# Ledger of designs, part 101: miniprotein binders against q6w4x9r395to579

Target 1, 185 residues: q6w4x9r395to579
Amino acid sequence: GHCSLEGGSFVTTFDARPYRFHGTCTYILLQSPQLPEDGALMAVYDKSGVSHSETSLVAVVYLSRQDKIVISQDEVVTNNGEAKWLPYKTRNITVFRQTSTHLQMATSFGLELVVQLRPIFQAYVTVGPQFRGQTRGLCGNFNGDTTDDFTTSMGIAEGTASLFVDSWRAGNCPAALERETDPCS

## First folded at step 9 (miniprotein)

Design qa28
Fold by ESMFold2-Fast, scan of step 9:
Structure qa28 (fold): chain B 185 residues (1-185), chain A 92 residues (1-92)
Amino acid sequence: as target 1 above (185 residues)
Amino acid sequence: GDYEEWLKEAEELFERAIELWKEAVEAAENGDFEKAEYLLFEAAILTYEAAALAAEADEHATTEEQEERAEELFERIYEFARRITELIREIY
């Protein structure tokens, strides 16, 4: 399955359901029992520098019990707070420059992340077939059924993207709904 | 803005993006790869901005006909954006 974060505010789930959101927080993109050491992939969104997009992807984070790999729009890669020169290799993860505009995080456990650095910071997530029906987060549940792709962190299927996105917030940030209904909140 | 304003802005930005794309192709054919890169990157940026405007128009559609027009425009723009992104990955 393929999930994409494009154009600052657009997400396409593993089941090919597109949606747009306006949140500015760290969000869970992908959690799965198939990821080792309680691994999770997260996306950091902040206010956009482009006039027609309210929010932009600014970093992607892979977090496990062992690693906190951050790839930022400034082309800085850190692990556990320490800057790393590319190519950077751990036992199961390699981060390297795939092209002059793209970084890739390759793993031994069926997850691949490609990050476009320029001209727009974007992310592309690929997971192997073992992840089918075993994913949760902004990238959806990967079960071949788009009707439940907006399943919240509480396991409730929502009809709207706003409630779905808000449920996958990580960290201490305002809810997406607050920004949409009250710009002063 | 209202539906018509969002839709018109999306169409205008998309047309500008296509023109930049054509100029990028011409620059590449003439061996001016620095200019081609600049124009291609600007085309990508404008294409995603146009997509955002088309999505905004869709969100503000009040009739089935308005929704269909915005959805069709969005699909054309977003396909073009993905094509440009794929090309950038292949070239650079």
Scores: ipSAE 0.391, ipTM 0.750, lowest interface PAE 2.8, mean pLDDT 80

Design qa29
Fold by ESMFold2-Fast, scan of step 9:
Structure qa29 (fold): chain B 185 residues (1-185), chain A 92 residues (1-92)
Amino acid sequence: as target 1 above (185 residues)
Amino acid sequence: GDYEEWLKEAEELFERAIELWKEAVEAAENGDFEKAEELLYEAAILTYEAAALAAEADEHATTEEQEERAEELFERIYEFARRITELIREIY
C-alpha cells in the first residue's frame, strides 16, 4: 500500500482516498502492531506560503523505543538528537540518498519512506501486505474501503477530514514563535 | 462571494503553471536543461498552490453546482501536479 503527503496540505491514504487539511502540528501518519518497539511514523507541519490557508511539511519522524529518526526539509538527518552522515545504518533501518532530490529510509519490517527534498518537501510511504487492516493514523486503515478512512484515534469513523486530522495530533500545536524560540527556560 | 474569487484564482494560477510547463518543455528541446529544471520546479509549486485554491473554493461552495465545479477543477489540477512530480523524480 502507498500513502503520500504532497503539496504541504494533501494526503492520499493507503486506500487511495485524497483529502486536504489545515495543520501546523506534529501528526501521526502510521501506527501499527507490525512496527517494532511501538514504532510510529509522524509528520511535522508548519505554516508557509503567501496564502493563509497553506501549510508545509517540514519534517518526517520515525519514533520507536530505540530510535527517533528525524528527516527535515533542510536535509539534516538525526537519530536521538544526533546528526548523522548518510548512508546511516541501524540494525533494521537504513537512510540514504536515493537521487539528488530524494532521501529514502528502508526498513527490514515492511516500511519504506521516500522524501522529496525539492522543489517541495514531500513524503511517500510504502507498506507491505502484512499491514493490511492493521494501520491507523493520517494514512488510513488500509482495509480496502475508503468510506471509513477518516477513523479517529478513538475508533470513530468521521465524514470530514477536520475531526479526523485533529484526532491524530501527536503533541501540542505550538505557535511558530514558540517553536523558533528555545522551549527550555 | 468568496467562492468565485477562490475559483478564479485557482484557474489563473493553473493557467500560469501550464505556461511554465510549456516553457520548460521548450527549454529542454533547446538543450537548456538548467532552465528547464527551474521552470519545471516553478510549475510544480504553482500547480500545488492552484490545487489548494480550488480546494478552498470547494469549502466555500454554497450550491451543489459550485461544489461540483470546484471539485472537478481540483481533480484536474491535482492530477497535473502528480504528473509533474513524477517527471521530476524520473528526470532527477
Scores: ipSAE 0.169, ipTM 0.581, lowest interface PAE 4.8, mean pLDDT 77

Design qa3
Fold by ESMFold2-Fast, scan of step 9:
Structure qa3 (fold): chain B 185 residues (1-185), chain A 92 residues (1-92)
Amino acid sequence: as target 1 above (185 residues)
Amino acid sequence: GDYEEWLKEAEELFERAIELWKEAVEAAENGDFEKAEELLFEAAILTYEAAALAAEADEHATTEEQEERAEELFERIYEFARRIMELIREIY
């Protein structure tokens, strides 16, 4: 399954449901029992400089009990607050430059993240078939049915994106980011 | 908000994005790759701006006809954006 965060404020879920994002906080993109060490993928949104888009993606975070990997639009990669030279490898995760405009985070557990740096910072999430019906967050539940893709953190299926998005707020932005972003308030 | 204003602005920005994309192709054909990149990147940014306006129009549509027209425009703009991004990935 494929989930995309494009054009600053657009999301397409694993079940191919598109919606537009309004918000300036850290949000949970993906939680799953298939992710080791209570892993989660998160997206940081801030106010956009584009006049017709209120918010834009500024960083993607992979958080687990062992790692806090932050990839920012400034091309800075950190783990647990320390800047890393690419390629950066851990036991289960490798971050490297795929092209002059793209970084990739490859994992041993069926999650792949590709981040576009220019001209617009955006992210592409790929998960293996073991994740089917096992995902939660902004990328949807990956169950093959788009009608319940707006399932909130409380387990309620919503008809609109606004309540869905608000339910997946993760609070304050990661301290590992070089740039400060406004916390969820 | 005003559905008609968002829809019109989306159409105008999308037309402008297409013109910038054409200029980018022309610059590349003439060997001016620096100008081609600048124009292509601007076309991509304007395409997503147009998509945002089409999405606003769709969100504020009050009739099924208005909703369908805005959704159709959004789909065309968003598909164009994907093609630009595919080209960027291929080039760089």
Scores: ipSAE 0.314, ipTM 0.684, lowest interface PAE 3.2, mean pLDDT 80

Design qa30
Fold by ESMFold2-Fast, scan of step 9:
Structure qa30 (fold): chain B 185 residues (1-185), chain A 92 residues (1-92)
Amino acid sequence: as target 1 above (185 residues)
Amino acid sequence: GDYEEWLKEAEELFERAIELWKEAVEAAENGDFEKAEELLFEAAILTYEAAALAAEADEHATTEEQEERAEELFERIYEFARRITELLREIY
């Protein structure tokens, strides 16, 4: 399965259902029992300053009991709050520069993340077959979820996906990451 | 109304993106990879802006015909976005 976050506000799920994302918080992109140590992939969105999209992706976070890896649009990679030089390797995860504009996070557990840094910050998530029917979050359930009913024929949600998106809010907003203000809570 | 304005603006931005992409390909063929990158970056930005406008047009369509036109435009724009992404990976 392949899931993509493109153009600041567009998401295509593992079931190839596209929709448009509107929000300025941290959202759960992928949760699965196949991820070790309660792992989750999260997406951070903020107001867009350069496009006709209202919001844009500004960071991707992999969070588990051991790690909090943050890849931001400013090309900074941190783990547990400390900046890391690339290539960066943990027990099960390697983050490295794939091209001058792309970073890759490779894992031993069937998850791969490719991040486009420029010209637009975007994310591409690939999962192995063991994740089939065992995913939840903005990337969908990877088979048989009624949340797919919230996409139009173009895959663009007409307000009905707002409840779907809100259901995956992690409770953290971009403003709260640097300030005490949390407009998403 | 707004539907017609969003649809027209989407088409105009998409045409500009295609022109920039053609210029980027020409720059790359001439060995000017720095210029090719700048042009591809602008083409990508305009392409996704065009996609957003086509999506707005679709959301505010009041007839089935309007919805179908916006959907067709969005599909063409999004396919083009993937071609730009492929070219960016090829250059690097």
Scores: ipSAE 0.433, ipTM 0.755, lowest interface PAE 2.5, mean pLDDT 79

Design qa31
Fold by ESMFold2-Fast, scan of step 9:
Structure qa31 (fold): chain B 185 residues (1-185), chain A 92 residues (1-92)
Amino acid sequence: as target 1 above (185 residues)
Amino acid sequence: GDYEEWLKEAEELFERAIELWKEAVEAAENGDFEKAEELLFEAAILTYEAAALAAEADEHATTEEQEERAEELFERIYEFARRITELFREIY
């Protein structure tokens, strides 16, 4: 399955459901029992400097009991707060430059992450078939049905992206607010 | 805003992005890769802003026809974004 974080604030789930949100927090992108050491993939969003774009992706984090690998839009890769030269290898994870504008994090457990650094910071998540029906987070539940892709951290299927996204916040930050603008005011 | 307003703004930003991309192609063909990169970066930003407006229009569409128009525009914009990425790879 494929999940993408594109254009600063757009997400397409593993079941191919696209949505957009406005949030400035760290969010759980992917949790699964298939990830070793209680691993999770997380996405960091901050205020965008681009006109008409409220928020944008600024970093992707892989967090487990042993590792905190951060890949940021500044092209810096850290693990547990220490900057690393590429290629960087741990027992199960390798981070390397795939092309002049792309970094790849390859794993031994069926997760691959490709990060586009330029012209805009974007991320592409690929998971093997063992993850089917066993994922949680912004990338959806990977069950082949798009109608329940907005399943919150509490297990409730929502009709709106904002409630779904807010349920997957990982830090002390304001809730994403989806508010209809008044075109007549 | 209004569906029509968001859709119109998306179309206008997308047209500007296409114009900048054409200038970037010309600069690259002339060997001015620094100028090509600057123009391509601006084109990319406008492309994603246009996509955001098209997605906003799609989410607030009140008819199936409006939803289809916004979705088609969004798809065209994102297909164009891939051309920007390809040119970036070519000039590096």
Scores: ipSAE 0.006, ipTM 0.225, lowest interface PAE 11.9, mean pLDDT 75

Design qa32
Fold by ESMFold2-Fast, scan of step 9:
Structure qa32 (fold): chain B 185 residues (1-185), chain A 92 residues (1-92)
Amino acid sequence: as target 1 above (185 residues)
Amino acid sequence: GDYEEWLKEAEELFERAIELWKEAVEAAENGDFEKAEELLFEAAILTYEALALAAEADEHATTEEQEERAEELFERIYEFARRITELIREIY
């Protein structure tokens, strides 16, 4: 299955449902029991510098108990807040420059991420067949039925993208990337 | 109205993007690869700006005719965006 984040504001789910994304927050892109160590792929959206797009993708984050890998539009890759030179390898994840304009994050658990850095920051998510029917987040539920692709974090199917997107906000949003993880008060 | 304004701006930006793409091809044929890259990247940026405007027009369409016209424009721009993105990945 393929999910794409393109043109700063457009998303196509694993079941090929397109929608336009509006928001300035960190959002859960993909959660699944198939991801090890409570892993999740997240997308960071911020105000766009272009006059006709309110928000744009500015970073993609893979977060687990072990790692917080951030790939930003400024072509900086960090893990747990520390900048990394490419190729960067952990036990199950490798981040490397695929072309002069693209980075790839390859994993041992059936998830691949390709990021276009220039001229527009965009992301492409590929998951193996083991993820079928076992995903949740902005990329949809990967069950072969587009009518329920707007399933919220509470398990409710919505008819509109705005309610769906808002349900997948990650905590206090920008704080997820601006400060170290502190326990909720 | 807002729909007509966004639709017109989308059309104008898309035409500029196509023109820049043609100029990028000419620059590449002449061996000026730095200029070709600048023009190609600008064409890509304008293409996605046009796409966003076409989407705004579609979201603010009040008739089925307006919606269909905006969707047709969106599809043409999106196909062009996909081709440019594929070309960038192929070249670089």
Scores: ipSAE 0.303, ipTM 0.684, lowest interface PAE 3.6, mean pLDDT 80

Design qa33
Fold by ESMFold2-Fast, scan of step 9:
Structure qa33 (fold): chain B 185 residues (1-185), chain A 92 residues (1-92)
Amino acid sequence: as target 1 above (185 residues)
Amino acid sequence: GDYEEWLKEAEELFERAIELWKEAVEAAENGDFEKAEELLFEAAILTYEAVALAAEADEHATTEEQEERAEELFERIYEFARRITELIREIY
């Protein structure tokens, strides 16, 4: 399964359901019992510098009991708050520069993350077949049915992207932003 | 209305992106890879800006005809965005 975060505000779930949202928080992108050590992939969104995009992806975080790997749009990679030179390798995870514009996080447990740094910060998540029906978060539930991809953190299927996105917020921050910004503000 | 303004801006940005992509191809064919990269990156940025505007137009459509037109434009621009992203990954 493939999930993508593109153009600053567009998400396509593992079941190929596209949606757009506006948010300025850290969101749970992927949780699964298939991830070791209570692992989770998270996405950080902030106000966008791109016209009419409002909010955009600014960092991707892999968090587990042992690691907090942050890949940011300014091309800094940290683990547990310390900057790391690439290639950076742990027992099960390797982060390296795949091309001049792309970083890759390869894992031994069936998760792959590719981050496009330039010209636009974007992320691509690939998971192996063992994750089928075993995922939760912004990337959906990977069960082959797009009608329940907006399942909230409480297990309720929502028809609205904004309610779905807000349910996966991590920490205390504003709810998803509304599109129009007053030009006098 | 606002729908017409967003739709028009999306079309204009998309046309600019296509022209920049064509210029990038010509620069690459002439061996000017630095210029090709600059033009390709600008084309990608404008393409996603156009995608956002087409999506906005679709969300604010008040008739079925307006919705269909915005959705068709969105799909064409987003397909082009995917092609540019694939090309960037192949090159870089």
Scores: ipSAE 0.204, ipTM 0.623, lowest interface PAE 5.1, mean pLDDT 79

Design qa34
Fold by ESMFold2-Fast, scan of step 9:
Structure qa34 (fold): chain B 185 residues (1-185), chain A 92 residues (1-92)
Amino acid sequence: as target 1 above (185 residues)
Amino acid sequence: GDYEEWLKEAEELFERAIELWKEAVEAAENGDFEKAEELLFEAAILTYEAAALALEADEHATTEEQEERAEELFERIYEFARRITELIREIY
């Protein structure tokens, strides 16, 4: 299954449902019992310089009990707050430069993350078939049915993206930026 | 109504993105890879902007016909954006 965060503010779920949202916080992208040590992928959004997009993806985080790996749009990779040079390897995770425009986080547990750095910071999540029906978060539940992809953190299926997205907020919001002075017409 | 304005902007921006894409291909065929990259990157950005406008049109649709047209336009634009992104990954 494939989930994507594209164009700054678009998300396509594992069941291929696209949606757009406006948010400036950290959101849970993927949680699953298939991830080791209570692992989760999270997405960080902030104010955007892209026309007609109020917010954009600025970092992706893999969090577990052992690791907090942050990949930012400025090509900085940290683990537990410490900057890392690529390739960076732990026992089960390797982060490396796949192309001049892409970083990859490969894992031993059926999760792959590819990050596009240029021209737009974007993220692509691939999970193995063992994750089917066992995911939750912004990427949806991966059960082959798009009608329940907006299932909130409380287990309620919503009809709108805004309530769904807000339910997956992790509570960490970047400071508001006052630099955005050239919005598109 | 806002629907027609959003839809028209989406169509115009998408057409511009396609033209930039064609110019990028031509630049690459002529061996001007720096120009090709600039045009390709601009095409990608404009394509996602067009997709956002198509979704705005969908939100302002007042009839099923308007909603269907906006959704079809969004799908076409978004698929094109994915093809550009795939090409960027392949090239670089």
Scores: ipSAE 0.227, ipTM 0.634, lowest interface PAE 3.9, mean pLDDT 79

Design qa35
Fold by ESMFold2-Fast, scan of step 9:
Structure qa35 (fold): chain B 185 residues (1-185), chain A 92 residues (1-92)
Amino acid sequence: as target 1 above (185 residues)
Amino acid sequence: GDYEEWLKEAEELFERAIELWKEAVEAAENGDFEKAEELLFEAAILTYEAAALAAEADEHATTEEQEERAEELYERIYEFARRITELIREIY
């Protein structure tokens, strides 16, 4: 299955359900018992600029008991807070530059992440068949269900869909990605 | 009104994105790959911005007819955005 985060605020689930995302927090994209060591894939959204209502994807995080791999829109890759040169390899995960515009995180456990760095920061998540019916998060449950509980490609519905998105908030919201210790910059 | 303003801006931005994409193709045919890349990237950015504006128009729609028009425009823009994104992935 394929899930995509495109254009800063657009999401297409593993069951091909499109919707538009609004928010300025860290959200769980994918949790599954198929991910080793309590692994989870997360997305960080922040304000795109001076407009209060505008939000965009700014980083993707893979978090497990051993690793916290962050891939950010400024092309910095860190693990457990330390910057890494590419290609970067752990026991089960390799992060490398696939093309001049794309980074790839390949894993041994059936998860693949491709990140477009330019012209727009975007993410593409691929999972193997072992994940079918065993995923949860913003990318959906991958069960082949055409649930009507989600909004169309135009955005989040007035009720249930916004609660769905909010339910996947990780709670680690930055006040802003820019430093607050220098109010002049 | 707000709806008309968002819809008009979405349409204008989308038309500009299409023109940039055409200019990118022409630049590539002339062997100017640096210019082609710049134009293609700008087209992609404007396309997604147009999609967001169409979505805002839908949110500000006060009639079913207005909502339908905004949704139709959004679908067309998003389809074009997907094609540009696939092309960028294919090229690079």
Scores: ipSAE 0.307, ipTM 0.686, lowest interface PAE 3.5, mean pLDDT 78

Design qa36
Fold by ESMFold2-Fast, scan of step 9:
Structure qa36 (fold): chain B 185 residues (1-185), chain A 89 residues (1-89)
Amino acid sequence: as target 1 above (185 residues)
Amino acid sequence: EEWLKEAEELFERAIELWKEAVEAAENGDFEKAEELLFEAAILTYEAAALAAEADEHATTEEQEERAEELFERIYEFARRITELIREIY
């Protein structure tokens, strides 16, 4: 299955359902029992300054009990807060420059991440068949039915993207006062 | 409405930049082709965002249908440009 984060605000789930994403926090893209050491793939979104897109992808994070690998739009790769030169290899994960415009994170457990650095920071997630029906997060549940791809963290299928996206917030969100100037709006 | 018109205008400009990128590449000017192709990709995703805004803010069924149709066409073109960039580079 393939999931993509493109153009700064668009997501296509593992079941090929496209939706537009408006967020300025860290969100869970993929969580699954198939990921070792309580692993999860996460996306960091921030405000776009100049573009028609209100928000843009700025980093992708792979977090587990052992590792916190961050791949940023500025081409910096860190693990557990320390900058790493590429290619960077752990027991189960290798991060390397695939092309002049792309970095790849390859794993031994059926997850592959490719990030496009230029001209737009974008992410492409590939998972093996073992993940079918066992994924949670912004990339959907990978069960072959697009109608329930907006399943929230509580297990409830929603018909709209906004409630779905908000349910997968993992942190790093701006203060409430910065978002709302009028509580009645 | 405003978003729909802007989306159409940006998409037309993106297509023109893509055509210019192809011509530059055929003439062996790969540096110019890259710059034009990258600009076309950026403008295509910007046009897609405007079409999505038009759909989200549509007040009539006709506006919603036109915005959705335009979005699908622009987004497919954006994906094709992105695939080409990965293939080339």
Scores: ipSAE 0.312, ipTM 0.711, lowest interface PAE 3.6, mean pLDDT 78
ESMFold2 (binder alone), alone request of step 9: mean pLDDT 75; pTM 0.665

Design qa37
Fold by ESMFold2-Fast, scan of step 9:
Structure qa37 (fold): chain B 185 residues (1-185), chain A 89 residues (1-89)
Amino acid sequence: as target 1 above (185 residues)
Amino acid sequence: SPEEKEAEELFERAIELWKEAVEAAENGDFEKAEELLFEAAILTYEAAALAAEADEHATTEEQEERAEELFERIYEFARRITELIREIY
C-alpha cells in the first residue's frame, strides 16, 4: 500500500482516498502492530505564516523505543536529537539520499519512506502486504474499503476529514515532537 | 465561482510551464527546464487547492460535480509532474 502527503496539505490514504486539511500540529501518520518497538510514523504541519487556513508539511518523524528519526524540510536529518550525515544506518533502518531532491528511509520491517525536499516538501509511505487491515492514523486502515478511511483514534468512522484529522493529533504540537533544537528567530 | 475560475487559470498556466520545460530540456537547457518544471508543480498544487475550495463552497449538485471533476484532472496532472521529478532527479 501507498500513502502520500503532497502539495503541503493533501493526503491520499492507503485505500486511495484523497483529502485535504488545515491543521498545524504533529499528527500520527501510521501506527501498526507490524512496527517494531512501538514504532510510529508522524507528520509535522505548520503554517506558511500568510493564511489562517494554510498549512504545509515541514517534517516527518519515525519514533520507536530506540529511535527518533526526524527528516525536516531544511534537509536536516537527526536521530535522538543528533544531526546525522547520510548515508545513516541503525539496526534495521537506513536513511540515504536517493536523488538530489529525494531522501529515502528503508527498513527491514516492510515500511519505506521517500521524502521529496524540493520544489515542495512531500512524503510517500509504502507498506508491505503484512500491514493490510493493520494500520491506523492519517494514512487510513488499509482494508480495501475507502468508506471507513476516516476512522478516528477512538475507532469511529467519520464521513468528513476534520474530526478524523483532529483525533490523530499527537499530544504536544510541533515544538515538542519535531526537532530537539529550538528554531528561534 | 471565483475559486473555480482561478483554479482553471492556474492549471492552464501550469500546463504551459510544463510544455516550456519540455522544450527547454529538448534544447539542452536543463537549468531552465528544472526552473520551469518546479514552477509548474507549485502552480498545479495551488490550482488543486482552489478546486477543492470550490467543491467545499458549491451550493448546487452541478457545481459540486464540476469542481470535483476539475480537482481530479488537476491532481492527476500533479501526480504526473511529481513522478517526472522523481525520474529525472
Scores: ipSAE 0.439, ipTM 0.762, lowest interface PAE 2.5, mean pLDDT 81
ESMFold2 (binder alone), alone request of step 9: mean pLDDT 78; pTM 0.708

Design qa38
Fold by ESMFold2-Fast, scan of step 9:
Parts: C-alpha cells; sequence; structure tokens
Structure qa38 (fold): chain B 185 residues (1-185), chain A 92 residues (1-92)
C-alpha cells in the first residue's frame, strides 16, 4: 500500500482515495500495531507562503518510545532534538539521501518514507502487506474499501474529509509550529 | 475571488505550466540542463498552484454544473502534476 502527501494540502490514502484538507497542526498519518514500540508517523502542516494555497506540509515525524525523527522542508534531519548527518542509522531505521531532491527513511518493520525536498516538499509512504487492515490515521485503514477511509480517531466513518482530518489532530501544535518555523530562532 | 475567477486563474496557471514544461524539454534537447531543471521545477510549482485553485473553485461551486467543471479541471491538472513529479524523481 501507498499513501501520498502532495502539492502542500492533497492526500491519497492507501486505498487510493484522494482528498484535500486545510490545517495548521500536527496530524497522525499512520498508527498501527505493526509499528514497534508505539510507533506513529505524523505530518506537520503550516500556513502556506503561496497566496493560492492555505496550508502546506513542512515536516514529517516518526515517533516511537525510543525515537523522534523529524525530516523538515529545510533539509534538516533530527532525532530526539539533535541534528544528524546523513546517512543516519539506528537499529531499525536508516535515513539517507536517495537523490539530490529526495530523502528516504527505510525501516526493518515494513514502513518506507520518501520525502521530496524540491521543488515542493512532499511525502510518500509505503507499507508492506502486513499492514493491510491494520492502519489508522490520515492515510486511511488499508482494507481495500474506500467507503470507510474517513474513519475518525473515535472509530466513526464520516462522509466528509473535514471531520476525519480534525479527529487526527495532535494537541497544541499551531503555537509550537509558529515558534519552530521562525527563521531568527 | 468567486468561482469564475478561481477557475479562470487555474486554467491560466495550468497553461503556463504546460508551456514551461515544453520549454524545459527544449532546453534539455539543446544540452542546457541547468535551464531545463529551473523550468521543470517552475512548471511543477505552477501546476500544484493551479490544482489548488481548481480545488478551491470546486469547494465554492453553487451549482452541480460548476462543481463538475471544477472537478474535471482539477483531475486533469493533478494528473499532470503527478507526471511532472514522477519525472523529477526519475531524472534528478
Amino acid sequence: as target 1 above (185 residues)
Amino acid sequence: GDYEEWLKEAEELFERAIELWKEAVEAAENGDFEKAEELLFEAALLTYEAAALAAAAEEHATTEEQEERAEELFERIYEFARRITELIREIY
């Protein structure tokens, strides 16, 4: 299964359902029992600099009990708040530059993330077959049925993207994001 | 802007993106790979901007006919955007 975050505010789920949302928060992309140590993949959205787009992807985060790996549009990779030189390797995760415009995070547990840095920051999530029917978050439930792809964090299937997206927000992220993106900080 | 304004801007940006993409191909054929990259990257940016405008027009459509026109335009622009992005990944 393949999930994509493209053009700043567009998402295509693992079951190939496209949607758009407007948000300036950290959102859960993927939670699954298949991810080790309470792992989750998250996306950070902020106000877009483009007048014709409201919000855009600015960072992707992989969070577990051991690691907080952040890949930002500024081409900075951190783990637990410390900047890392690429290639960067942990026991189960390797982050490296795939091309001049792409970074890749490869894992031993069936998750792969590719981020495009230029000309537009975008993310591509690939999961192995063991994740089928075992995913939650903005990337959908990966069950082969698009009618329930908008399942909220409370387990309710919604007909529209807005309620679905809002249910996957992390708390207090707009204030933290504004401080973190300040060029003078 | 209203529906018509956003739809028109989407069409204009999409036409400009296609023109830049063609110019990028010509620059590459002439061996000017630096110029080709700049033009291809600008085409990608304009294509996603056009897609955003088409999506906005769709969200603010007041008739089924307006919604369908905006959806059709969005699908064409978004498919072109995906093709450019795949090409960038393959080349660069």
Scores: ipSAE 0.105, ipTM 0.560, lowest interface PAE 5.6, mean pLDDT 78

Design qa39
Fold by ESMFold2-Fast, scan of step 9:
Structure qa39 (fold): chain B 185 residues (1-185), chain A 92 residues (1-92)
Amino acid sequence: as target 1 above (185 residues)
Amino acid sequence: GDYEEWLKEAEELFERAIELWKEAVEAAENGDFEKAEELLFEAALLTYAAASLAAEAEKHATTEEQEERAEELFERIYEFARRITELIREIY
C-alpha cells in the first residue's frame, strides 16, 4: 500500500481515500504492530510556505524506542538530535540521497519512505502486504474499505477529516519538536 | 459567490502552470537546461497551488454539479502535478 503527503496539505490514505489537511502540529502518520520497538512514523505540519495552502509538511519523523530520525525540509537529517551525514545506516534503517531532489529511508521491516525536498517538501510512504489491516494514523487502516478510513485514535469512525486529523495529534507542536531536534546540538 | 471565485482562480493558475510547462519543454529543446529546470520547478509549484484552489472550490460547492466540476478540475490538476513530480525524479 501507498500513502502520500503532497502539495503541502493533501493526504491520500493506503486505501486511496484523499483528504485535505488543516493543522499545525505533529501528527501520527502510521502506527502498527509490524513496526519494531514501538515504532511510529509522524508528520510535522506548520504554517504554510506553499502558495494557497493553510498548512504544509515541514518534517517527517520515525520514532522508536531506539531511534528518533528527523528528515526536515531544510535537508537536515538527525537521529536522536545529532545531525547525520548521508548515507546514514543503522541495523534496520538506511537513509540516503536517491536523487538530487529526493531522500529515501529504506527499512528491513516492510516500510519505505521517499521524501521530495524540492520544489515542494512531500512524502511518500510504501508498506508491504504484512501491514494490511494493521495500520493506524493519518494514512488510514489499510483494510481495503474506505468507509472507515477516518477512524480516530479513540476508535470512532468519523464522516469528516477534521475530527479524524485532530485525534492523531502526537501532543508535540512544531515549535517543541524543533527545539528537541535542533541541528546545532 | 465564493465557489465561482475559487474555481476561476484555480483554472487561471492551472493555465499559467501549463504555459510554464510549455516554456520549460521549449527551453530544454533549445539546450537551455538551467532555464528548463527553473521553469519546471515553477510549473510544479503553481500546479499544486491550483490544486489547493480547486479543493477549496469543492468545499464551497452548493450543488452536485458544482461539486462534480470542482472535483474533476482537482483530479486533472493533481494528476498533472504528479506527472511533473515524476519527471523531476527521473531527471534528478
Scores: ipSAE 0.012, ipTM 0.368, lowest interface PAE 8.6, mean pLDDT 77

